# Designs tried in a protein design chat: miniprotein binders against q9fmw8. Part 28

Target 1, 279 residues: q9fmw8
Amino acid sequence: AEGLSPVAGGIVALGKFDALHIGHRELAIQAARIGTPYLLSFVGLAEVLGWKPRAPIVAKCDRKRVLSSWASYCGNIAPVEFEIEFASVRHLNPQQFVEKLSRELRVCGVVAGENYRFGYRASGDASELVRLCKDFGISAYIINSVMDKNQVSVNTEEEDSKSKERGQVSSTRVRHALAAGDVRYVTELLGRPHRVISRTRTQDLTSKRGRISLQTSSLLNLPPGNGVYKACSLIVGDKHPISCKVIVDTSNLYIETEEERFHNSDESQEFQLLGIEFG
Below, E stands for the ipSAE of ESMFold2; O stands for the ipSAE of OpenDDE; V2 stands for 0.75 times the mean of E and O plus 0.25 times the DockQ between their complexes.

## First folded at step 22 (miniprotein)

Design y2 (at its last look DockQ between E and O 0.78; V2 from the best seeds 0.75)
Fold by OpenDDE base, look of step 22:
Structure y2 (fold): chain B 279 residues (1-279), chain A 81 residues (1-81)
Amino acid sequence: as target 1 above (279 residues)
Amino acid sequence: RPSLRELVEEYKELAEELRKLAKETGDEKLKRAAELIKEAIDLLLQAYEIDYTDWEILDLVMQAEELLDEAMRLIEKAVKE
């Protein structure tokens, strides 16, 4: 007996959940209104394309924390992320993909954005998704795009007619705002402060006079652009956040805390995860 | 594995070399190959910059590969003549 899929009987949100921005949260909220919310994420696109993986906006190890924070929006249920290898679905036409959702994954419904495209050659749209879901006896809900309230500031004058960007919140906007060092705007797009995670050896955590230096290569996700960030918080394990200033350069992050003695309490761990919240 | 950025820079360099060579030789095949590579670069950049689904990204990459394959066929013809 092929075991029930982890999303069986649930409502899956369909999207590219890189940033976990407020638009992605809205998909989860709508899923939670109808049933048990899941995020269906495709993984391995870079491997399919033969490319080097892009640095994620959200660190993989931090995704569960972000989703848990959405529980209050989702009827006190944290959405669960279900990952599918894109290589396994890349060749599916729209009908075959909805058949997989219904018969293999046994979802009760789907939630997608109005601009959602799916199936081989992106031949399926939101209308086709609704049609196919009806044919397979599952519910489909299409939501409007969450608009960026700060749309006026991104005069990308290139209204190049091919830009799918109609001023909605997107992972692209998050990346641009991060690159510009606009951590406030990033916070608005994400609905939370951006958190950078570093995996550092405990021995490399040299705090001299409340200054920690991290190599950019130790980062598990995308930092903001080079600059000085005065309103940050340092998170070490499960400890309370410590107010800090962060200087970002091309090779390093410099964290300046008011607390002189960062006692690395857990000298027993070879590796520690450091979180830096910006904003 | 190259990053998309590295790949795009390599293709930009190739397109510029082909454009120079086309100007020097008068070979319209090399000129067309450089144009096709530029179009492929534009598709690859769109796939990278816009918040597309994985199927949309794959479709754009496949279109770019088709253009690159045509460019390479033109280069091969120009080198054999």
Scores: ipSAE 0.744, ipTM 0.887, lowest interface PAE 0.5, mean pLDDT 89
Fold by ESMFold2, look of step 22:
Structure y2 (fold): chain B 279 residues (1-279), chain A 81 residues (1-81)
Amino acid sequence: as target 1 above (279 residues)
Amino acid sequence: RPSLRELVEEYKELAEELRKLAKETGDEKLKRAAELIKEAIDLLLQAYEIDYTDWEILDLVMQAEELLDEAMRLIEKAVKE
């Protein structure tokens, strides 16, 4: 209702939700076990730094689809993303940030990963988050890191900040796997095929001699590295996927399929969003 | 606005030119400025790999900017002399 934040009374997952990978999904799952799940995303870091933005791992327009796909893991409640401008919080110390969660946003709980840092100069860690949340009447839950397939083979337990990073699923690993063209590993890290979104002219959706040609500049998010990808799917609107091969090079992305015409619900549009899944 | 890659390349170029000038002139301020810039580059590259929080990225960048500011002060002193 009016006068309350969109996340009031909810359980917010804290993190950097660039990739929406299986580690991020685990935060949402745990939030959903406690109450209404939200992701609290910070936006505008590149603006704060004065840098050109990085290509996103998940296209902005595709984030809701990804979060909706988590509903089956979250008790049939898809988590909702709430965005905060980083410039508005970058100077808050840890106590001031938790005060904002409690007093301004009115959340009733948080979930965060073991490595979470917050507050000015990154001065707050997970243990301080728990302490401060108790002081402000917010429930806090620290969630163990999700491990990838390349786990440490030694069974020794070491509990310090450095050992928390061994074998973790991370957005950095997703970016490196994409750059290497290892789309099978990307699928494992994301828990889904990577989907690249292209803003494509409607006139270009018709294959010519079995090939559709797109410029890399039309992509809204990070493609895999240059290479040939044989097990891909082409998605136009809400239609079932169309099998294809995709060739990625520095300037172009070529889609090879037998289908000459792509149906969409909005043929009059000059541009259409085209999804390309790398399986 | 520069990308991080473009910015790092600019700083690498500056550090190399300062290293050459320091060798030619024997100026310790230019040598230290080049070293500080190289350290700042390392912090910027570390920040690029942080993926669980925006606050730590900003903190590493702020640390890099402090080193770059000191390098610029050393360069200014060397030029005045």
Scores: ipSAE 0.729, ipTM 0.871, lowest interface PAE 0.7, mean pLDDT 87
ESMFold2 (binder alone), look of step 22: mean pLDDT 76; pTM 0.702

Design y3 (at its last look DockQ between E and O 0.80; V2 from the best seeds 0.74)
Fold by ESMFold2, look of step 22:
Structure y3 (fold): chain B 279 residues (1-279), chain A 81 residues (1-81)
Amino acid sequence: as target 1 above (279 residues)
Amino acid sequence: KPSLRELVEEYKELAEELRKLAKETGDEKLKRAAELISEAIDLLTQAYEIDYTDWEILDLVMQAEELLDEAMRLIEKAVKE
């Protein structure tokens, strides 16, 4: 079994899958229509650039759950994420990258958005992807962008409004909506409630007057902006979600519930992952 | 390792200092260096705020680095007057 690429024979979606938003989901859906769906993700960009990493939109430990939730859209086959270290491909020109897809990874086909760029100095576009894939014997499918409806509402002139309908769902829009605390809009862009993951001491899960207090530094991904969020869910282990109110400030996140004691686990573990869904 | 925000803030401060010094001395090389640094800041900000692929981000950063290198050469020439 050694030496075989995990994506061999599959259809890989190409893109930057940081938010796993509905545009990313559409690529997976189209891949699933053709064959076994994979997402081909690059990791390690911050290391290549010499920068601190951004806070991720989706916690690394939560990505598999999100992809599993796409199974119903993908013929009951959850897409699988395959990660490549960007340092290993950053120097490849478009032809060399498609050669890697065909000969090393042995993919059967690819799907990509109409604005996809790849290869050294971003020299390849969607048109070149199609041409190169044909040369290397793999299928290529270019997928129309998923549009962000909210962009249309910012202008009054008809021609401007119709032109603005070209706006794409994007990770930047997700980050801006999160910062503004607009969790309803975040839900629309993601196609799911935003889930924040905290690595929390089990002792801190003890219910004290119906409140859990977390430091923002314990969060594994990007919270929404400061504010009060009434319609939230708290997930502790595999328990049924608990309705809660969440108060976010710069340094802390407070979780309040009125339904029951939220310390439902008697695990002997020192730490536990806590999920907080907003909206 | 610096964050992008920290790096951009440092370059903004440098560009403002260069503009001030260019006004004081009349040195066009310092003025041009500040313009190049500001353009590099725009590229770095664009790279982080738009949903680009990793290759696109790297290319924008490489372009910004070329502008910063040119700006540093101009600063060096102005100092060695």
Scores: ipSAE 0.707, ipTM 0.865, lowest interface PAE 0.7, mean pLDDT 86
Fold by OpenDDE base, look of step 22:
Structure y3 (fold): chain B 279 residues (1-279), chain A 81 residues (1-81)
Amino acid sequence: as target 1 above (279 residues)
Amino acid sequence: KPSLRELVEEYKELAEELRKLAKETGDEKLKRAAELISEAIDLLTQAYEIDYTDWEILDLVMQAEELLDEAMRLIEKAVKE
């Protein structure tokens, strides 16, 4: 018996869910209005291209927390992420992809953005998605892009026609804001404070005088750019957040807490996950 | 495996070397190869910087590879002459 797919009977949001920004949340909200919300994520693009994977905006281990926080927006249902290997779908034309959604994955519907492009050579658009979904007997909902409210109308009069950026919230904008150290703007784009996750050996968690040093190589996702961040929170395991100042340089993060003794309560664990929230 | 950023920087260096060599030799093949590499860099940069779907990224990369293959064919011809 070919087991039912994890998304069977559900509504899948289609997109590139790197940042899990407010635009991605809106896709999940619309999916939840129609049925059980899922995010359909493609993985393995870097492997398909033969490239080194880029650092994600959201740490893989933190994605479930972010999605759980969306439950209040999604009718008290946390969206579930379903991952598909991009290598398995890269060659599918638009029709074959919608056929896979309908017949193999057995989704009841899809939600996508107005600028969504899909299928081999990106030959499918949002209109084609709606058409094909109708042909396969599944619902399709196209939503408008969530606009970035913090756009200073840079009247770049140069309609450089190549800029697909129409001022929507994007993971690109999040990356640029992070690189600039504008953690407030990142918070607006994400609809939550940015959280950096570090995997650190318990033995390397030397708090001398309330100062913790983390190597940038221990980070599971993108930090903000080099700078001094005064309004941060340190999260160790399931403990309450501790107010801290963070100094980011190229090689290290320095966390300064008011608490002198970070009691590593769980000395039994070889590795700990540290969270740093910015803003 | 290089990151896309590392790959783009390597191609920028190659394009600059080819432009220099084309200026020194007067070889129009090397000049055209440098132009094609620059166009490929622009596509790869777009694929990295813009929130494209994985299919759009793959399409841009495939277009860049076609340009790079043509550039390499021109370089090979210029070196054999």
Scores: ipSAE 0.744, ipTM 0.888, lowest interface PAE 0.5, mean pLDDT 89
ESMFold2 (binder alone), look of step 22: mean pLDDT 78; pTM 0.711

Design y4 (at its last look DockQ between E and O 0.65; V2 from the best seeds 0.72)
Fold by ESMFold2, look of step 22:
Formats: structure tokens, C-alpha cells, sequence
Structure y4 (fold): chain B 279 residues (1-279), chain A 83 residues (1-83)
């Protein structure tokens, strides 16, 4: 009871959950098969490195919506994200990290990918995770590939030389696909349309004959590369999505709709959140 | 705080300068320093692109920092030997 962490008794998925792509979703699905699913995320890497942070793939304010959408895959229990400052764990060796999971966080089990590395100088691998978890009384489950083809008895998938390449989901691939403007492939990798969030001053909104102009500086996460995107949706609050075309350039994002003006009954609101879905 | 892109560009400029000076003077220490900086650039670039854990990224950066520290030591030695 005293000092119980939010993840106590749960099954935590271990990984880098920057994109919340279908590989990340698979870890959550597997955790949900065992118990209450959590994602254990690390934050503050850029501060540890002394670098300017890169633009996030998923806007911070949008992460809960994405995780909620996974509930149907997870027995109607959306996984909950728990964040740890990387600075607090960066120096822990593998045993010390598993001790933290067991004694401080009091997790019941962990789920990790087969290529998972952890601990100081990345000295721990998936085999070491399993061994240490056993020593500390934590269940450990290692998951192969995003498609988890090793969990099914279908030999045709084993002979497909492109199965790893097609089933290989990574945040790096998401970023590259976004930069290339391949939003259909981004949708495939994420398992959802990519949503860009804009926090825009009310007076900065412009709608002229169905064209809305947003500055790229108002975006809270990574947009696709410069180009024209014809199958998009504009989301304003809880309103029904509006079909639109989006034109992305270096300084601006232009949204074209058949609707000639927004219905805005409260101009006193200083900022508005807009969602733009690509694909 | 610098972006990784800005940092890598600064190191590329330094490595080019050191290569030029090494060719002009015949200084083997400056040539080696430029090679170490180029290797560090590769590690930093890999750290930015890797689809790995925060520990993996930090380890690549630490390796790059070790190479940069050695490069600076070689430059200092080269300066002392000329004086």
C-alpha cells in the first residue's frame, strides 16, 4: 500500500513508444492477454543528451486518444501509459533496472520485443531480462516481430522473404514515410490515419472561400512532407470530421474544404485545437 | 541547445579543416584526429536514426564522445609538438 506505483500488479510493455505504431500495439495486446496492460515509457532523452528535442510523431495531447482506440484489441481495457524520467534510470545496470521494476514499481510481469536492449551501455538483452525477471519474481514474455509470426502455425509466412520487411514496423520507417509524403504507408504502419495537431490562436485562423491557413509553427507533432494530400479530414473538437484537401509547405499548411466558413460562436477563446488526419 | 543536425555540421566542418591542415603540414596527428571526428559523426548519425531504446541511443552518443575526446587530445599534442 505505501508508495504503490500506478503500475503495481500490472503487466508492463517495455519499449520506445514514440510512434504508438502497430508493433507497439502488439506489445499492449500481449500484455492485456496476461493482465492489466501498461506501457512503460521513458521521457527526457533529449535533455540527457543535451540536444534540441525532435518533433514527436504523436502529439503529447493526442497519446491518450490513440491508446483509447486500442481498447477493442485489449479486451476493452485501454492500456495506460506510465512515464519515467530517463535520467533516473540511465545509470542502472540490468539487474538494478529489474530490481526497480520489482521492488519500486511492483509490476507483476513484463512484455518486450526480442531485440529489446536495456540497462547501462545497453548491456542487457531479452535473454538477460527473462533471467533477471525470474530472479526477482516477475513474469517475462518475449514477443517476436510486430506480426508475431512465431506465435502462429502458418508455414507460408515463414517462406515469405519479404515478411520481415513488410511486417517490420519501426518509428524510423514512420518518420521516413512521413517525410516522403507516403501517408497511405504511414497509415499501414500506425494502424490508424496520422493525425497532426495544431494549437492555433483564434485570430490566426483564416478561412477564405473554403481555404484555411495554418502556420507550421503551430503544429504540435510531425507533419508529412511538402505536398498535396487529397483524402484528409479536419477535426474541430468533437464535431463530425470535415472532408478536406491539405497542402503542406515549409511555412504553412493550407486546408481546403467545401465549407466556406467555420461556425465559431465563441471568439473570446484565445486558442483552438485542430486535428488534421492524412489518409 | 543545438540540434543534432547543427552539431554534426559543425563537426564535419572541423574534420574538413583538419584534413586540409594535415595535408598542408604533413601532420599525422591532425589526420588521425579528422578520422576520429568522422567516425564520431557516423555514430551520432546512427544514434539519430536507430530504432532502439534510449539506452542504445545514449551508448552510441557516449561512444562518439569518447572519439571526440581522443581527437581533441591529438590536436592538443599536435600543437605542442610544433611549439
Amino acid sequence: as target 1 above (279 residues)
Amino acid sequence: KPSLRELVEEYKELAEELRKLAKETGDELLKRAAELISEAIDLLTQAYEIDGTDWEILDLVMQAEELLDEAMRLIEKAVKLKE
Scores: ipSAE 0.742, ipTM 0.874, lowest interface PAE 0.6, mean pLDDT 85
Fold by OpenDDE base, look of step 22:
Structure y4 (fold): chain B 279 residues (1-279), chain A 83 residues (1-83)
Amino acid sequence: as target 1 above (279 residues)
Amino acid sequence: KPSLRELVEEYKELAEELRKLAKETGDELLKRAAELISEAIDLLTQAYEIDGTDWEILDLVMQAEELLDEAMRLIEKAVKLKE
């Protein structure tokens, strides 16, 4: 007997949950209104394409924290992420994908955005999703895109008529705002401050003179662009956030804390996770 | 493995070389190959930038690969016609 899938009896939100922005949160909110909310994420696209993987917007180890913060919006239930290898679904037509959702994964329903495309060659749209879900006896809910209120015209000059960008909140907009160093705008798109996670050796955290230096190679997710960020918070383990200034360059992050005594409390661990919140 | 950016730059260089050679020789096959490579670069760029599903990204890449394959066939044909 194939064991019950982790999402059995649940409502799965469908999307590309890289940034976990306010649009992704809205999918989770709608899923939670109908049943137990899950996020269905595909992994391994870069491997399928043979590309170098991109730095994620949200560090993999930090995703659960972000989803837990959504519990207050989701009827006090934190959405759970379920990952599927994209290689296993890449060839499925729209019907076969919905059949997998219904019969293999045993979901009770799906939530997707109005622009959602799925199945081999992206041949399925939101209307086809609704139709197929009905045929397989599962609920489907299509939500409107969450619009970006701060239409800073990113003059991407190529307003080529094919860009699906209608001013919605997107992971692409988050990437551009991060690259520009606009951490306030990033905070608005995410509905939370952006957090960068570093895996650092405990020995390297010994702040000589209240300054910590992190290599960019130690980062588990995308930092903001090169610049000086005056309103940041340093998070070490479960400690209270420490106010800091962060200088980002191509190779390093420099953290300047007001507190002289950065006591590494957990001297017993060779490696620690360091969080930096921007904003 | 090259990054997508590295691959796109290599294809840009190839397209420019083919355009130049086509202009110098009057070879319409090389001209068309350079056009197809340029279209493929645009699709690969879109695949890199789009806030789409993994299927949408893969579809753009597959379309780019189809154009690149056709461009290579045209180049091979142009070479064989000069032999």
Scores: ipSAE 0.746, ipTM 0.884, lowest interface PAE 0.5, mean pLDDT 88
ESMFold2 (binder alone), look of step 22: mean pLDDT 78; pTM 0.734

Design y5 (at its last look DockQ between E and O 0.68; V2 from the best seeds 0.65)
Fold by ESMFold2, look of step 22:
Structure y5 (fold): chain B 279 residues (1-279), chain A 84 residues (1-84)
Amino acid sequence: as target 1 above (279 residues)
Amino acid sequence: KPSLRELVEEYKELAEELRKLAKETGDELLKRAAELISEAIDLLTQAYEIDEGWGTDWEILDLVMQAEELLDEAMRLIEKAVKT
């Protein structure tokens, strides 16, 4: 409890943890096999670039729930996410970054993917990470990429010197599958049903003409593409999931359910989080 | 704030206009500026693909920095062409 950082003495997974997909989960699993698992996440890239942030794949408020769900894979200890502003590390060369991990953050070890790049101008690779960690007394473990099941029959013998793609699970595959409305494939890539979070007023949860209507602007993360999704679940507060059908269009998300009562609270203008699971 | 996709489209339009002007005027500085902007577009497109995929924030930033260096040079060439 008495450290410079909450990750002191832990094993941090290094990577870009936007989707928390099964590849990210594997990094956490391997960290947990070594010690107390953490994800070291960087935030604020869009601000550094001066551009509009992308809609997140996982709502910020939902990340802890996702990580908690990994506890059964991680020896019954859910990995904890520690966020670093990218602006504070963007200029560090590889040695300076590993020095920060060792001296400032006081981590005992790191896990990273085989294609990991870090440090100013992306000048460090996985081999340099291992070398530098050794110099600073940190254990380093390089983890093989998690493969997408849709690549099980891929012939790897053809010569393709321009492509290093081996069918890895990736956030790009997740975003593409979401845009295509392929929520079953999204579930496979994420290792969980995709959950969209809406922050909405309690009064706005009234069913009208058999529907709850939400504006896309109320969503805290990326919905699947326009379409009709029949096997969905609605999570209202801490209540049991309710089976529903969801219709997604450009401006709205409509929830249809057999259950006529979703809320019987006497609050007038309070906000609550509404979860919609697809698949 | 524009998205990365919106910025790429903006620069594509600029490069095409510079190519048209360079062809009409014979101005070699405008031709070179258009070439630099086209190269920057390729780098920004690569940065976008990494942002959608496995790349780290450092990789994305490095590609953007390279693109900005090319865009800065293109601006200098455009300014020189206008000054004369």
Scores: ipSAE 0.575, ipTM 0.778, lowest interface PAE 1.0, mean pLDDT 84
Fold by OpenDDE base, look of step 22:
Structure y5 (fold): chain B 279 residues (1-279), chain A 84 residues (1-84)
Amino acid sequence: as target 1 above (279 residues)
Amino acid sequence: KPSLRELVEEYKELAEELRKLAKETGDELLKRAAELISEAIDLLTQAYEIDEGWGTDWEILDLVMQAEELLDEAMRLIEKAVKT
């Protein structure tokens, strides 16, 4: 029995869901208005291009938490992410891609942004998506771009007239804001505080002096730029967040808590996930 | 594997070396090769910006493929210039 696709009968949002910013949330909201919301994510682009993988904005292990937080916006349904290897679809023309969505994945509909491009050589646009979905008997909904209210001119000095950037919320803007250390602006773009996840040895968390040091190499996602962040929260396991100050340098993060003894209750685990929220 | 940033910096250095050499020798093939590498760098830079989060993987791949085509042509011109 060819197993039913995990997205069968659902509405898939189409996009590059790196940051899970408020624009991505709007795609999920629109999908949830029509049916069961899914995010269709392509993975493995860096491998296809032969590039070094970059640090994600959202840690892979934290994506489900972020999507669960969207349930309140999505009719009390958390969107589920479905991953496809980009290598498997990179050669598909627009028609073949929509055929895959309809016949193989058995989706009932798609949601995409107004600037969405797809298929080999990016030859399909949002209008072609709507047309092809109609031909294959699936619904298509195109949404307007979510505009950034804080039009900080990213001084890309070269106003090269070809920049498709029209002031929309983007993962690019999130990366630039993170690099600049503007965690408030990051929070506005994400619709939530940015959370950095570290995989740390339990032994390294037992620091007697209310100071935890994490190596940057232990981070599962992109930290903010070098600086001092006074309004942070430390999250260890399922414990309540602890107020902390974070100092970021090139090699390490230094966490200073007001609470003296971070008793790791779960001494039994060799490795723990530590979350730092910047907000 | 190099990062895209590392690759772009390597190509910038190569383009600048070729521009200098073209000025010194008057070789129009080297000049044209440097122009093509510069165009490829612009496309790779756009691909990087898109990858950072406003476009699709198909748009990124298309820009990279266009850049590779320009780089291949630049290399052919360099090889021709060295053989003359």
Scores: ipSAE 0.709, ipTM 0.864, lowest interface PAE 0.5, mean pLDDT 88
ESMFold2 (binder alone), look of step 22: mean pLDDT 77; pTM 0.710

Design y6 (at its last look DockQ between E and O 0.73; V2 from the best seeds 0.75)
Fold by ESMFold2, look of step 22:
Structure y6 (fold): chain B 279 residues (1-279), chain A 81 residues (1-81)
Amino acid sequence: as target 1 above (279 residues)
Amino acid sequence: RPSLRELVEMYKELAEELRKLAKETGDELLKRAAELIKEAIQLLTQAYEIDGTDWEILDLVMQAEELLDEAMRLIEKAVKT
């Protein structure tokens, strides 16, 4: 398209921004130190693969809230997410992709992780990104991986990542921690409590003796594994959070609170969005 | 569209059927096809679990598809013979 792209003159973070975990946040922080921060996200991978999409770690409707929460880390400028259909770039070689960044999107610079791979057949790496960006007049900054600091009960004061295997913060670790029900660890990896969003029929919100029952199929993103979670918060229509207990099973999610009545935002709508934070 | 788990289960069943038929008939093409399908399953599983870019995930799937295409060619050749 002609004209100013939404990311023109900005610093775009490159990566796979599925979890928006603290490693992703670090890319945004570094972009903000250089200029106006953006996340360049790709969508439509499942369609390209011909697969049923996986449930996302962060609900699509909740991504802007998460990015806004990063403003305090980014000089009070929340990064803005720009989405590109992966089908439109999947065939580009590394040079063609950097040309798109420079000439079509008109970005000023990029930040990427040290393990970043891009372009057709994943043929480009971080060093090639730096070289190509120089050729096309874009600044490029390679950012060190954020390390997962969760440790077993072993005395390990030596910091030697080259001599010992250390885990990186990753979306795979987030998914596994969620499946295990380890919400404290999920909070550590994400840098925030995990929020599950439910698109729920208004009629299903009627509590019976302080319990709301939701079907797991109404969830817009990954819940934690089956179990009982005592220190949770229910968010209804941007009202003050309500303390609750959440029971997750294969088919249902039950929310129990000592509040006799829940605060609701709009009973005239057929569906409402509920936020459930697992603390 | 199928989930990856549904696809992998389908390919596992196909590979096992080919392995049994190859043992019964002595057909080396069917044996090789079963091996290729098993290797493709490993690549598809890796694509699902990798913490990588969309390009990296697609590349693993493309490698798996190449193996599956070769397996189908071997099956077709075995049937015609």
Scores: ipSAE 0.748, ipTM 0.873, lowest interface PAE 0.6, mean pLDDT 86
Fold by OpenDDE base, look of step 22:
Structure y6 (fold): chain B 279 residues (1-279), chain A 81 residues (1-81)
Amino acid sequence: as target 1 above (279 residues)
Amino acid sequence: RPSLRELVEMYKELAEELRKLAKETGDELLKRAAELIKEAIQLLTQAYEIDGTDWEILDLVMQAEELLDEAMRLIEKAVKT
């Protein structure tokens, strides 16, 4: 029995949900206005391209927390993410992709951004999405791009016609702001503080004098660029956040807390997840 | 597997070597190959940097691969002549 898809009867937001920024949240909000909101994410692009996987902006294990925080914006419904292997859809023309949405996935509708491109060779646009959805009897809603308010309109009149950057919030902007160490700007783009997740062995959590050292290799997502971050919070399991200072270098993160005795109370766990929020 | 960055750097080096060799030999095929590799690098860089869909990224990579394949054909032709 081909079981009903997890998104059957739902409204799927279409996009590349790497950062889960405020633009992605707006897609989810619009989906929630029409029906049950889902995010349709494609995975495995790096494998398709033969590239090394990039570190994600949001740690995979932290995505559910971020989506749960959107429930208040989405009619008290947390959007659910549904992942599809990109290898399975890479060759689909625009019509075949919408047919998959309608007949296989059985979605009731889609939400996409105005600049959304889809299908093989990116041949489908938002207008084609609306047309095809109509032909297949599913709703389509196209939203305007969420603009970045911090872009000083540098009227660089160099509309280099190739730059799709119209000042919208993007995962690319988040990556650049993270690399620059502008955690405040990252917070504005994300609509939340950036959280770095580390998977650390409990034995390696030697807090000597309120200082924790984490290897960059233990990180499950992108840290900010090298620097000193004074307004951070350390999250250990379900404990209350602890104010900390974070020093980021190429190899390590150094966390300095005012609390001398970070007793890892759960000595029983071989591995712990640490969260660092950059405010 | 190389990172995209490693791949781009390798292609930059290749394009520069071909450009030098083309200048020394006067070989227009090598010159054109170096130009195509530079265009491919631009597309690969764009594919890395854009906030595009996976199809947009893949399309840019496919365009870059087409240019690289043509560049390789030109190099092979230049070496056989």
Scores: ipSAE 0.755, ipTM 0.889, lowest interface PAE 0.5, mean pLDDT 89
ESMFold2 (binder alone), look of step 22: mean pLDDT 78; pTM 0.722

